# Ledger of designs, part 17: VHH binders against p49116

Target 1, 238 residues: p49116
Amino acid sequence: EGPLLSDTHVTFKLTMPSPMPEYLNVHYICESASRLLFLSMHWARSIPAFQALGQDCNTSLVRACWNELFTLGLAQCAQVMSLSTILAAIVNHLQNSIQEDKLSGDRIKQVMEHIWKLQEFCNSMAKLDIDGYEYAYLKAIVLFSPDHPGLTSTSQIEKFQEKAQMELQDYVQKTYSEDTYRLARILVRLPALRLMSSNITEELFFTGLIGNVSIDSIIPYILKMETAEYNGQITGAS
Below, E stands for the ipSAE of ESMFold2; O stands for the ipSAE of OpenDDE; V2 stands for 0.75 times the mean of E and O plus 0.25 times the DockQ between their complexes.

## First folded at step 7 (VHH; framework vhh_8cml_1)

Design v2 (at its last look DockQ between E and O 0.16; V2 from the best seeds 0.00; counts 0 for: pae E 11.8 > 2, grease 27 > 24.2, SAP .76 > .668, placed apart)
Fold by ESMFold2, look of step 7:
Structure v2 (fold): chain B 238 residues (1-238), chain A 120 residues (1-120)
Amino acid sequence: as target 1 above (238 residues)
Amino acid sequence: EVQLVESGGGLVQPGGSLRLSCAASGFTFSSYAMGWFRQAPGQEREFVALIRGSGGYTDYSDSAKGRFTISRDNAKNTVYLQMNSLKPEDTGVYFCTKGLEYIRFLSDYWGQGTQVTVSS
């Protein structure tokens, strides 16, 4: 059987909204995050193994893992996005919200802890110098997780995940042949993705114009989107 | 630059019908999905219906399915919502939108909406 991913799946280039505003605002953050989300969904849709699972399974799988894919995308694109600057702007916004309106102390603590966990994850990935091939395989490992309830074809999903793990191992061993522990160091970062809350991710990056509509609820529409419409959302229509 | 202008709202009795229109400009209309959302007083906007750019696929909220029909005329750059068997719970301001409006800043071009009121 051929490789799970080809070189076309390694390219993951995020284009930021232009022009960048002098001061970051919720509109810029939400558009930037939306482009990353749509780029991540386009990436998943393009994988033949993913296509082979059928639309119902595709929807269930992406609903279960979209936050992990998004978080990997944030780490991969952290410098292009100026993610540390975006997170600082969000922290300042939260501090102003305390002054202008009473918010639950527990919620604010949860959000601040999440921001710290996100920054720590992105820093750990940067310290490891994860390359584009490694990111592509890590995304495939989180995409093809057989552990989610309600999935059909779980044995096939498991085979695809094992294939992604094998291809990552082969790549690391060939490319980083003198670093025998690199694969292990990379894989031990994956459990941190389980610490990322999807509802807090929505609050941090998608709260502006999304209202009460969760990302989970729009996944079927994103996956069914026509090519021209999809390209407009990845590149922006402005 | 994107402009969406809703029309066709009004007062109607329960069980009645209305046909909403949304005139679109400022983009290649046939290349984009269009949708309808509604907002009752004091509530957040909720999804009603969606139609793909070619017109070949539609989807509906649970409350709209079977009663509402979304359609489009790409020659007139217009999307329609035919609302049948209207209920008082359908009362609200109806907005059309381009694509997945709430994720993208393009939702700033929703227009002013059109009021639908269902009462005896």
Scores: ipSAE 0.000, ipTM 0.184, lowest interface PAE 11.8, mean pLDDT 81
Fold by OpenDDE, look of step 7:
Structure v2 (fold): chain B 238 residues (1-238), chain A 120 residues (1-120)
Amino acid sequence: as target 1 above (238 residues)
Amino acid sequence: EVQLVESGGGLVQPGGSLRLSCAASGFTFSSYAMGWFRQAPGQEREFVALIRGSGGYTDYSDSAKGRFTISRDNAKNTVYLQMNSLKPEDTGVYFCTKGLEYIRFLSDYWGQGTQVTVSS
């Protein structure tokens, strides 16, 4: 069998809404987040192994790991997104909610801790200077995680994960031969992703969604969207 | 200030047609996607159709596909919803919305809505 990932899977370019407003409102944040989410999902779709799992399994898999993928995407696209500015804006919006007494003290704490975790994670990834290939493989490892409840084809998923891990190992060994422990340093960051609440992430970045729409509910929609349609929406070409 | 004013609703028999209009003001109309949502009594507001600012991209709910057509006139700052082959289940208040360009799930402004009733 060929490699799990190719060079085409390394490219992960997020296009931000333009122009960037002086004041980052909830909708801008949500739009930006949505674009990242779509990019992440379509990246997953571009992997032959992912397609081989079938639509139902694919959907379940993404539903299980979208938060982790999204978070890796945040880290990877932190500069392009001006993530620090976005997070500051989110905090500001939260402050308004606090003033209006819409959130409990406990919830506020949870949300703020989550933001801190996000920042720390992204900072840690930046410090490690993770490159595009490493991100691609990390995303693949996260995507093909067989330990989520309710998944089918777990054996196959595990195989894909192993393949991703092996390819990452090979890449790191080849590219960073003088850094013997780089792989370990990278992989030990992954547990931090599991500490992050998908619900809180959704609340922070996707509050602008209409009604009671959840990320869980739109994932099938995203996965069914044609790449051309997605690209057209981003670039405005269609 | 952003304003959205819907019109064109009314009572129609099954199989009939209506054309809804939404007049927009207070923003650069052509730079934003516009959409239609509807809400039946006791139900959640649901997506009906969306059109991007350029007009080159449209999206429809499954229920609307083949029967409804969303369009816009940027010179008039107006978005339209042509509804054909109307069914009783299409009954509800139809809302115009200013959306973000990327996906149909994002909206920042709503009109007051126009009532559409499909009944024999």
Scores: ipSAE 0.145, ipTM 0.589, lowest interface PAE 3.0, mean pLDDT 89
ESMFold2 (binder alone), look of step 7: mean pLDDT 82; pTM 0.838

Design v3 (at its last look DockQ between E and O 0.21; V2 from the best seeds 0.00; counts 0 for: pae E 11.7 > 2, grease 28.5 > 24.2, SAP .815 > .668, placed apart)
Fold by OpenDDE, look of step 7:
Structure v3 (fold): chain B 238 residues (1-238), chain A 120 residues (1-120)
Amino acid sequence: as target 1 above (238 residues)
Amino acid sequence: EVQLVESGGGLVQPGGSLRLSCAASGFTFSSYAMGWFRQAPGQEREFVALISGSGGYTDYSDSAKGRFTISRDNAKNTVYLQMNSLKPEDTGVYFCTKGFEYIRFLSDYWGQGTQVTVSS
């Protein structure tokens, strides 16, 4: 069989809403996050192996790992997004909520810790100077994780994950031959993703959702969207 | 301040047509997606249609597909909903919303709504 990923899967270009406001409000943050989420989902859909798993399995996979994919996306797009500024804005918004006594002390702590974890993760990835290929393979490894509960076709998912890992290994060996332990340094960062709460991520970045709509509930919709529709959204975006 | 004002609602017989309008102000209209939602009595507000800022992308609920058409005139800061082949189940208050481009469930501002009643 051919490779899991091709060069087409390496490109991961996020377009931010324009213009960037002086004050980053919740809506700007949500829109930016929305775009990243869509980009991540579209990326996943572009992988033939992902399609081969079928719609139900695809949906289950994405539901299980969307937070991790999203977080990797944040790291990868940190500069383009001005992530530090976004996170600072989020903290400021949270401070307002605190002043209004809308959050418990425990919740505040949880949220702040989550933000710290996000920052640390992104900083660590930046420090490692992860390139586009490495990000693509890391996302694939995260996407094709067989250890999530309730998944079907776990054997096949595992095979895809192994393939991603092997291809990453080959790439790193070829590209960074002088750095014998680069692969290990990269892979050791993945556990940090599992420590992050999807619920808190959703609260931080997707507070603009209407009603009780959740990212979990939106994922099937995104995955069912035709490619042309997605492209249309991109082209229609100001 | 963002303001959305819906109009065009009314009473119509099954099979009839209505054209809703939403006049927007207080923001750069062409930079934002616009959408229509509706709420029937005792029901949750539901998605009807969405159009991107440029108008290059539209999306519809399953119920609206083939019958409703969302459009916009950026020069007039107005979004429209042409509703054809109306059914009694289309009855409800229709709301205009300022939304985000990618996810139709992301919205930040709403109008007061316009009543649409489809009845014999």
Scores: ipSAE 0.164, ipTM 0.597, lowest interface PAE 2.4, mean pLDDT 89
Fold by ESMFold2, look of step 7:
Structure v3 (fold): chain B 238 residues (1-238), chain A 120 residues (1-120)
Amino acid sequence: as target 1 above (238 residues)
Amino acid sequence: EVQLVESGGGLVQPGGSLRLSCAASGFTFSSYAMGWFRQAPGQEREFVALISGSGGYTDYSDSAKGRFTISRDNAKNTVYLQMNSLKPEDTGVYFCTKGFEYIRFLSDYWGQGTQVTVSS
């Protein structure tokens, strides 16, 4: 009953680690990415519709879509994060991986293609000037995706996705009434998210913090965190 | 400013026990995972144990499992490592660290360390 999202789900404020180091390094990149990941998980967990699906379904959904949520978060926060500068530092990190003989030439090509796709996605979202309401509904659409194998309650998940799409449509029509095609332009960006590799995202942003453990193996524990723990992880000091 | 102060190390016989403490200040203690690492001379720092901010999740290295217990007191801003059945290979400097809940091996915040020596 009621709207899928409230005003509290629209605010999405990322605080960067301070001070910014003179030379960006793996620690700064991984802490920045971790804050965004925890902010995204806190966002998802706070949605009543998500809470209603139950623990096993919640874990399965987030395992399936965390990379899409993270990528939307990167696009939303690209200016605050200075993402282009971070991506340049990641390219320098890849040079160190070659020096240590850690990556093959084919893997480097795959990672560079991923970086280009990520930059293109973020640039396209910036050109559309996607606002906070639109981002919140886009994140809800990717979160409540019934298409992933092994999901329980797919009919309920589909209902919530349709509700997110309807509320996005209503918002766009009301707020951007002079731009008849804005909704279509926004929605056609979503398929690009399915092409992003969670494995490569982990290599780009999480290698120094996770060790040999994938993000999707940690998801159950992140979702069970108390709110105070989330707030500390999101802001570093608070 | 973040401060981490370890204590409770010392000399102990094989099979003995020690309890390490780490007093923390300068941050909202209950919001962060805490961990213990150790370092023998000439070796890299080695993960020992971690505990989530709430205390609801703990993890241990293979060498620590079954012998060591990490705990925390959020009212006292203190994390503990109870070490039982100590072996000579447990000898080293033990460091407390402020970390992320499930992310190991990367932190800007370490204590000064406390020496643990296990010998006959």
Scores: ipSAE 0.005, ipTM 0.183, lowest interface PAE 11.7, mean pLDDT 81
ESMFold2 (binder alone), look of step 7: mean pLDDT 84; pTM 0.847

Design v4 (at its last look DockQ between E and O 0.33; V2 from the best seeds 0.00; counts 0 for: pae E 10.3 > 2, grease 26.2 > 24.2, SAP .786 > .668)
Fold by OpenDDE, look of step 7:
Structure v4 (fold): chain B 238 residues (1-238), chain A 120 residues (1-120)
Amino acid sequence: as target 1 above (238 residues)
Amino acid sequence: EVQLVESGGGLVQPGGSLRLSCAASGFTFSRYAMGWFRQAPGQEREFVALISGSGGYTDYSDSAKGRFTISRDNAKNTVYLQMNSLKPEDTGVYFCTKGLEYIRFLSDYWGQGTQVTVSS
C-alpha cells in the first residue's frame, strides 16, 4: 500500500474573511472558524484512506475528532488567523455576557480555562516550530483515532493511525535527524487536545451558526459539500 | 442596510402548494447563501432549506426533502421556497435568512417572516 499522506495533504492554507473589521464581531469570528472547520474537513476528505472507510464511518470519525482537528488547525493557522486577536475578541464578548449575568460563575471559569488551554496549546506548538508535514501527520493521527466510542471499522482506523505515526516518524527522522527526541516531544502534545471541550469550543467560535445548529449536526453536510463549491465560497467566485 | 422581505405565505389545504419568496437588498446577493427557517407556535425555529450563493448547493431538512425546493434568482436578488404536498405540521412562520459569505450555516440577518397555515 502507498503512503497514507502525500505532499498534497501537507498544504493547509486558510483564507480569512476580507476585509478584517476593526472590531471582530461574532460573525467574523464564526466565519473564520467555520472556514477553518471546512478546511479541516475537506482536508480529511482528501485522504484516500479516509474515503475508504465509507461515508458513515467517516462521518462518525469526524464527529468524534472535529474539535481536535479544529484545534490543531488553530495552532497551525494561528498567525494567519491572528488567533490572539480573535481570542481577545471572544473574551471581550464574554465579558459582555458576564455583565449581563447570562453566564454562571462556573461556566465563566470553564470557558476562560478553555481559552487558556487553547492559547497554551497553540503557543506550545509554535515553540516546537511544527512544520506542515508534521501538522498533516498529527492531524491524521488524531483523525484516525480508533478509541472513540461507537466507531465502526476500528481495526482499519487503527491501521491508518499506525501508518500515520510511522510516516511521521520517518519524516522526523529524515528531516530532523539531529533532534532525536523531536517525535516524542511532538506526540506528547496530543493529549492536550483531549482535554479540550468540544462544547466550549463550539460556544466560543461557532455562536453565529444559524439557529440551534450544532457542529455535530452540520458535519455530514460539510463532508458532502463539493470542493469546488467550498473553494468558490472562499474566493467569492460563486 | 440588509433587508429581507418574505412573501407568499397564506392558508392552504393539506396537499396544497405554496411558493414563498424573499426579496433581499443591501448586500451582494450572489455571494451569500440563503435559507428558509420556520417556527411553529410554541416551538423553536427550525431549519427548512438552504441554497448556496451560486445555487450550486442545496440542502433540506428531513421534513422538507422531496416536498420543498429552494431556488434563487440572483438577478432579482430573490430566494424562493416551493412547497408542495403541504401538511398541517408545516404550519408556522417562515423566515428568510442571509448566510455569511462562506458558511451557509451561518446567518446574520432574518426577515420578518411570512405565515403559512396548512389546514383543512
Scores: ipSAE 0.126, ipTM 0.570, lowest interface PAE 2.9, mean pLDDT 89
Fold by ESMFold2, look of step 7:
Structure v4 (fold): chain B 238 residues (1-238), chain A 120 residues (1-120)
Amino acid sequence: as target 1 above (238 residues)
Amino acid sequence: EVQLVESGGGLVQPGGSLRLSCAASGFTFSRYAMGWFRQAPGQEREFVALISGSGGYTDYSDSAKGRFTISRDNAKNTVYLQMNSLKPEDTGVYFCTKGLEYIRFLSDYWGQGTQVTVSS
């Protein structure tokens, strides 16, 4: 009945691990990325519309869109994360891997192209100065995407997405009334999220996964986690 | 510092059962998810089962569902894997892992592993 999102869904504050190491390393990058993932999952599961879909549907939605949601989080938090510095450190690591023959040339080219596309996306979002309300509705639009393969309850998901789109439109028109094309500029950036490979995101930000284990294999655990344990994972506190 | 010691593996006939144990030390056990992975020779480790720190949530691979049960005893700092209706394809080294240190998901903290062999 009410608005799709409340004020609690607009707040999205990432706390970085402390202290900042003198040199960025895989553990710092992985902890920072993990905090963002937990923050994103906390955001998603707190939405009443998401809760209304049921546990199996929730798991399927998040498995389908976690990478898009994570990428929006990267863009939103790029400054506080020093994302440009993190990506530069990853590029240096990849160059060392070439010198040590650890990865194939084709794979490294693929990963470097992904890094470039991620930087381009984040720069475009920063240039438009997307605000917290806009990010929240963009995340809702990608979360409630009915067009992913294998989803059930797609008509209900589509209705929630339409509601997110309508509320974003209303917000932009009210808040940015002098910028006729702002909504269009925001929405045309969303297709770039489908270019982001979840496999490569795992390599860039979630070093420590092995074998066939992926982020989507642990999503049911993350979604079922008790709130107190969740808050500890977001901040690193016990 | 973190120590994970698996036990309970062995040779068993198809259709048989085994209970694996993993004794944990060096961290506040009840605050962390625990998992089981397995590895056949020449293959990557694959997910088997996961249990939350409180024990209130569990998850299983498709091959483990209905046959395996993960559980934990937070007073003994021990996680268990009850394996029933074992098949030859379950053969491999089973590793216990510690998940979610601070903000990390199932990490590279592994035990030595325990061998499970399912054959006649």
Scores: ipSAE 0.006, ipTM 0.242, lowest interface PAE 10.3, mean pLDDT 81
ESMFold2 (binder alone), look of step 7: mean pLDDT 83; pTM 0.847

Design v5 (at its last look DockQ between E and O 0.19; V2 from the best seeds 0.00; counts 0 for: pae E 9.0 > 2, SAP .685 > .668, placed apart)
Fold by OpenDDE, look of step 7:
Structure v5 (fold): chain B 238 residues (1-238), chain A 120 residues (1-120)
Amino acid sequence: as target 1 above (238 residues)
Amino acid sequence: EVQLVESGGGLVQPGGSLRLSCAASGFTFSSYAMGWFRQAPGQEREFVALISGSGGYTDYSDSAKGRFTISRDNAKNTVYLQMNSLKPEDTGVYFCTKGLEYFRFLSDYWGQGTQVTVSS
């Protein structure tokens, strides 16, 4: 069989809403996050192996790992997104909520810890200077994780994950031959993704969603979109 | 302050047509997607149509596809919903919404709504 990923899967270009406002409001943050989410979903759909799993399995996979994919996307697009500024804005919004006594002390702590974890993760990835190929393979490894509960076709998913890992290994060996332990340094970062709460991520970035809509509930919708719709959502042409 | 004012609702027979309008103010109209939602009695508010700021992208619910057309006039700060081949199940209050750029699940402001009744 051919490779899991091709060069076409390496490109991961996020287009931010324009212009960037001086004050980053909740809507700007949510729009930016949504574009990243769509980009991530579109990326996943572009992988032949992902399509081969079928719609139900695809949906289950994305539901299980969207937070991790999203977080990797944040790390990868941190500069383009001005992630530090976004996070600062989020903190400011939270402070307002605190002043209004809308959050419990425990919840505040949880949220702040999550933000810290997110920042640390992104910083660590930046420090490692992860390139586009490495990100693509890391996302694939995360996407094709067989250890989520309720998944079907776990054997096939595992095979895809192994393939992703092997291709990453080959790439790193070829590209970074002088850095013998680079692969290990990269892979050891993945556990940090599992420590992050999807609920808190959703709360931080997607508070602009209508009503009680959850990311979990909209994932099937996103995955059913036509390619043209994805492109429209990503480019933000207005 | 953001303001959305819907108009154009009314009573129409099945198979008939209505054109809804929403006049917007208080924000840079062309920079935001606009949308229509509707709510039938005892039902949850549901998505009907969305149009991007430039008008280059539109999205419709399955029920609306082929029958409804969303459009906008940025010079007039107005978004429209042309509804053709109306059915009784289209009855409800139609709300105009200010959204983000494309994602129909992202909205922040709503109008008061306009009543659409499709009945024989």
Scores: ipSAE 0.128, ipTM 0.572, lowest interface PAE 2.7, mean pLDDT 89
Fold by ESMFold2, look of step 7:
Structure v5 (fold): chain B 238 residues (1-238), chain A 120 residues (1-120)
Amino acid sequence: as target 1 above (238 residues)
Amino acid sequence: EVQLVESGGGLVQPGGSLRLSCAASGFTFSSYAMGWFRQAPGQEREFVALISGSGGYTDYSDSAKGRFTISRDNAKNTVYLQMNSLKPEDTGVYFCTKGLEYFRFLSDYWGQGTQVTVSS
């Protein structure tokens, strides 16, 4: 049985595309976001409890939670990827889209509200100084959510989530023993993740998609991907 | 240096078939999605088809669905577009492109194109 996560699941190192362009552009933003997405999916796939659920359940879980995992990854890697600079570039692009009548006023409002909520979430996580262990367990809690519609094996998923919650509690109490309310402050950040729209995340970070390809439709192939090919996508080296 | 070389274009009659090839070099071919775009005279370049690095996922424009098939041979570093039931509106220059991502791509690199002309 043992712990839900090992030390190998705590490491979460995002490498940015090189070289960084003088002016941020959609290609750089999309490649950076894609590296984070694939890193997040590889992380989920590497967990023995996740592997034990079987391919159909794995696909259903990741389809239900990929945006929440991605958003946690954005918060964890916000400094490395200069997320504030990326969001500012996206806001400038959106203002040009208004000028050219490419998006409706209601859509622009929805997208700007999403950006604001994302910035507030990332800021709140940074203020709490969430460490790598805490992020790993938060991601596990999000991944093993039994309450998404259409899931099978929900009792087993619930047991894995409870194990992640227990291990987070134990870690926080031992590591931050003088901060009685740290666990509660961390956990109250999670509901904000359910407010994030996967559709808007795709628009913000994955605007380079060709045709009618969505993240939801490619998840089975990402989960089936060979490890060497996976690492080529994450690092750009091979 | 990334290099993409399209071939296999030509003149065909409506209803005919044609197979385009794109030979790739200068990168790890199997790690990248590949795609086909086309450009009619006086028009902007439009999406035709894409295929993932492993070949397990494909997608097509509405006009290509049911008539065109994209495939790849990772041992030969080549992507193909089999075009059946060709129509005059399929006329144009067909470009091969390399993506940055496994199942989808940004259009980083383009070949020189191969001309496809459908007329009787």
Scores: ipSAE 0.006, ipTM 0.319, lowest interface PAE 9.0, mean pLDDT 82
ESMFold2 (binder alone), look of step 7: mean pLDDT 83; pTM 0.843

## First folded at step 10 (VHH; framework vhh_8cml_1)

Design w1 (at its last look DockQ between E and O 0.66; V2 from the best seeds 0.00; counts 0 for: pae E 3.3 > 2)
Fold by ESMFold2, look of step 10:
Structure w1 (fold): chain B 238 residues (1-238), chain A 122 residues (1-122)
Amino acid sequence: as target 1 above (238 residues)
Amino acid sequence: EVQLVESGGGLVQPGGSLRLSCAASGFTFDDYAMGWFRQAPGQEREFVALISWSGGTTRYSDSAKGRFTISRDNAKNTVYLQMNSLKPEDTGVYFCAADRYGLFYSTEYDYWGQGTQVTVSS
């Protein structure tokens, strides 16, 4: 009953670590990315439809789509987090690794292709001037994807995705009534998210975690965290 | 010796089309992103299009998007720029450029060609 998302699901405020260093380092990049990840997970948890699917289904959904949600978050927050500067710093590191023969040429090409695709995705979203309501519904469409392997309750997940699509259509038609094809232009951006590699995202943004812990493995813990602990993670407070 | 040789420029009427080619030698072509830039008289050189080493990712300037298509043939070590719906403001010298691993993206490139003139008569 009622809308899939409310105005509280539109608010998506990323707070960057303070103080901002003169030159971006691995710690700053990893902290910034971690805050975005936790903000994205908190957003997903807050959706009543998500809560209704149950804990095992929630974990399966987020494991399947966390990189897509993170990438949408990067596009939404690209200016606030200075994503272009972060990517430039990462590329400088790669140049050094090439000189020291620390990476294979094939791996460098994989990483750089991913960076190019990420930059073009973020640029395309910025040129469409995607607003906060549209981002929220796009994230919901990505979150409630019934086509991931191994999901249970796929019929219910599909119903929620269709509801997100319907509510996005209604919003776009009402808010952008003079732009007849806006919905279509927005939705055709989503397939690019499936080209993003979670392995490369971890290397680009989550380098510096103690031990090599995959994001996939910590998702159940993140989803079960108490609100106070969440607030500490997204603000960087202890 | 590294060499980038552009060809296919010329004089065309507005609305016409041209296909530029850039033959590359002296480096491992498959490791390089390739780009096209142009320079009109009295103007700074500007980005037109780029393509990744595999051809899987492309980018266009706002003025080129929808009208120009960059492509590459790695077997022939050649990059192309198909230019359709040409306008007088497309007039200029078009340069081919190579960027190893695409590290510079759309700013600086490792190697540059000599350029080929494109003139669109008003």
Scores: ipSAE 0.331, ipTM 0.728, lowest interface PAE 3.3, mean pLDDT 86
Fold by OpenDDE, look of step 10:
Structure w1 (fold): chain B 238 residues (1-238), chain A 122 residues (1-122)
Amino acid sequence: as target 1 above (238 residues)
Amino acid sequence: EVQLVESGGGLVQPGGSLRLSCAASGFTFDDYAMGWFRQAPGQEREFVALISWSGGTTRYSDSAKGRFTISRDNAKNTVYLQMNSLKPEDTGVYFCAADRYGLFYSTEYDYWGQGTQVTVSS
């Protein structure tokens, strides 16, 4: 049937809102995050195997793994996004909430620890110097995870995941033949994604969404959105 | 009164080890991330290690990675820094710090200790 991914799936270019403000406000952060989210979901949608699962399964799959995909996207686009600056801005905004006693001490710790995890993950990926192909395959492995509750076609999803893993293996063997343990090094980073709370990620990056709409609720909409419409929404939301 | 009291510093030969302790009092210890900083003579204070509130997450400076281990015991209100394979470049005053936010590489922490001298010399 052919490879799971093609060269077209390697490209992952995020365009940031322009101009970048001197002060990163909640809107800028939310817009930037939304663009990444849309890009990630549309990337998934562009995979023929993903399309073959059907709309219901597609939606369920993305709902289950969007946080992981998003986080991988953060890592991949960390430089373009100035992620450190964004995270710092998020912390600053949280400080205001903290000062106003809107958050419990436990919640503050949870949120801050989540930020730590995000930053550490992205830094670790940067240190590994993960290339575009590797990111694409890692995203595919994450996307086609059959172990999420409520999924249909789990056997097929598992097959796709295996295919992604095999293709990654082949790529790494071919490209980094001198580094025998590279595949293992990059795969062992994936569990870190499961330790991150989707709820906290949503709170940190998407608090500025109009109408307090959840990521879960907008996923079907995003998956149905045309690329042109996506571009229009991004520009309109600014 | 808030207090952070460092201990465990001293003179050690290159390649040696030290274990620093910081005893905290006067605040809710579990509500603060804890860190270690150091200041060499004539240099600015620099980040060494940070540990999250529960101890589940740690961060190290590049210099400290692989050699130093930060840990904490919340029941004892104490944070530790195990320093192995010490080098002359590790010489300085080591400070314990507490911060609610646990900001990476920040020098603006809520509370600071007075420091303990670590000298690595032959």
Scores: ipSAE 0.269, ipTM 0.667, lowest interface PAE 2.0, mean pLDDT 90
ESMFold2 (binder alone), look of step 10: mean pLDDT 83; pTM 0.834

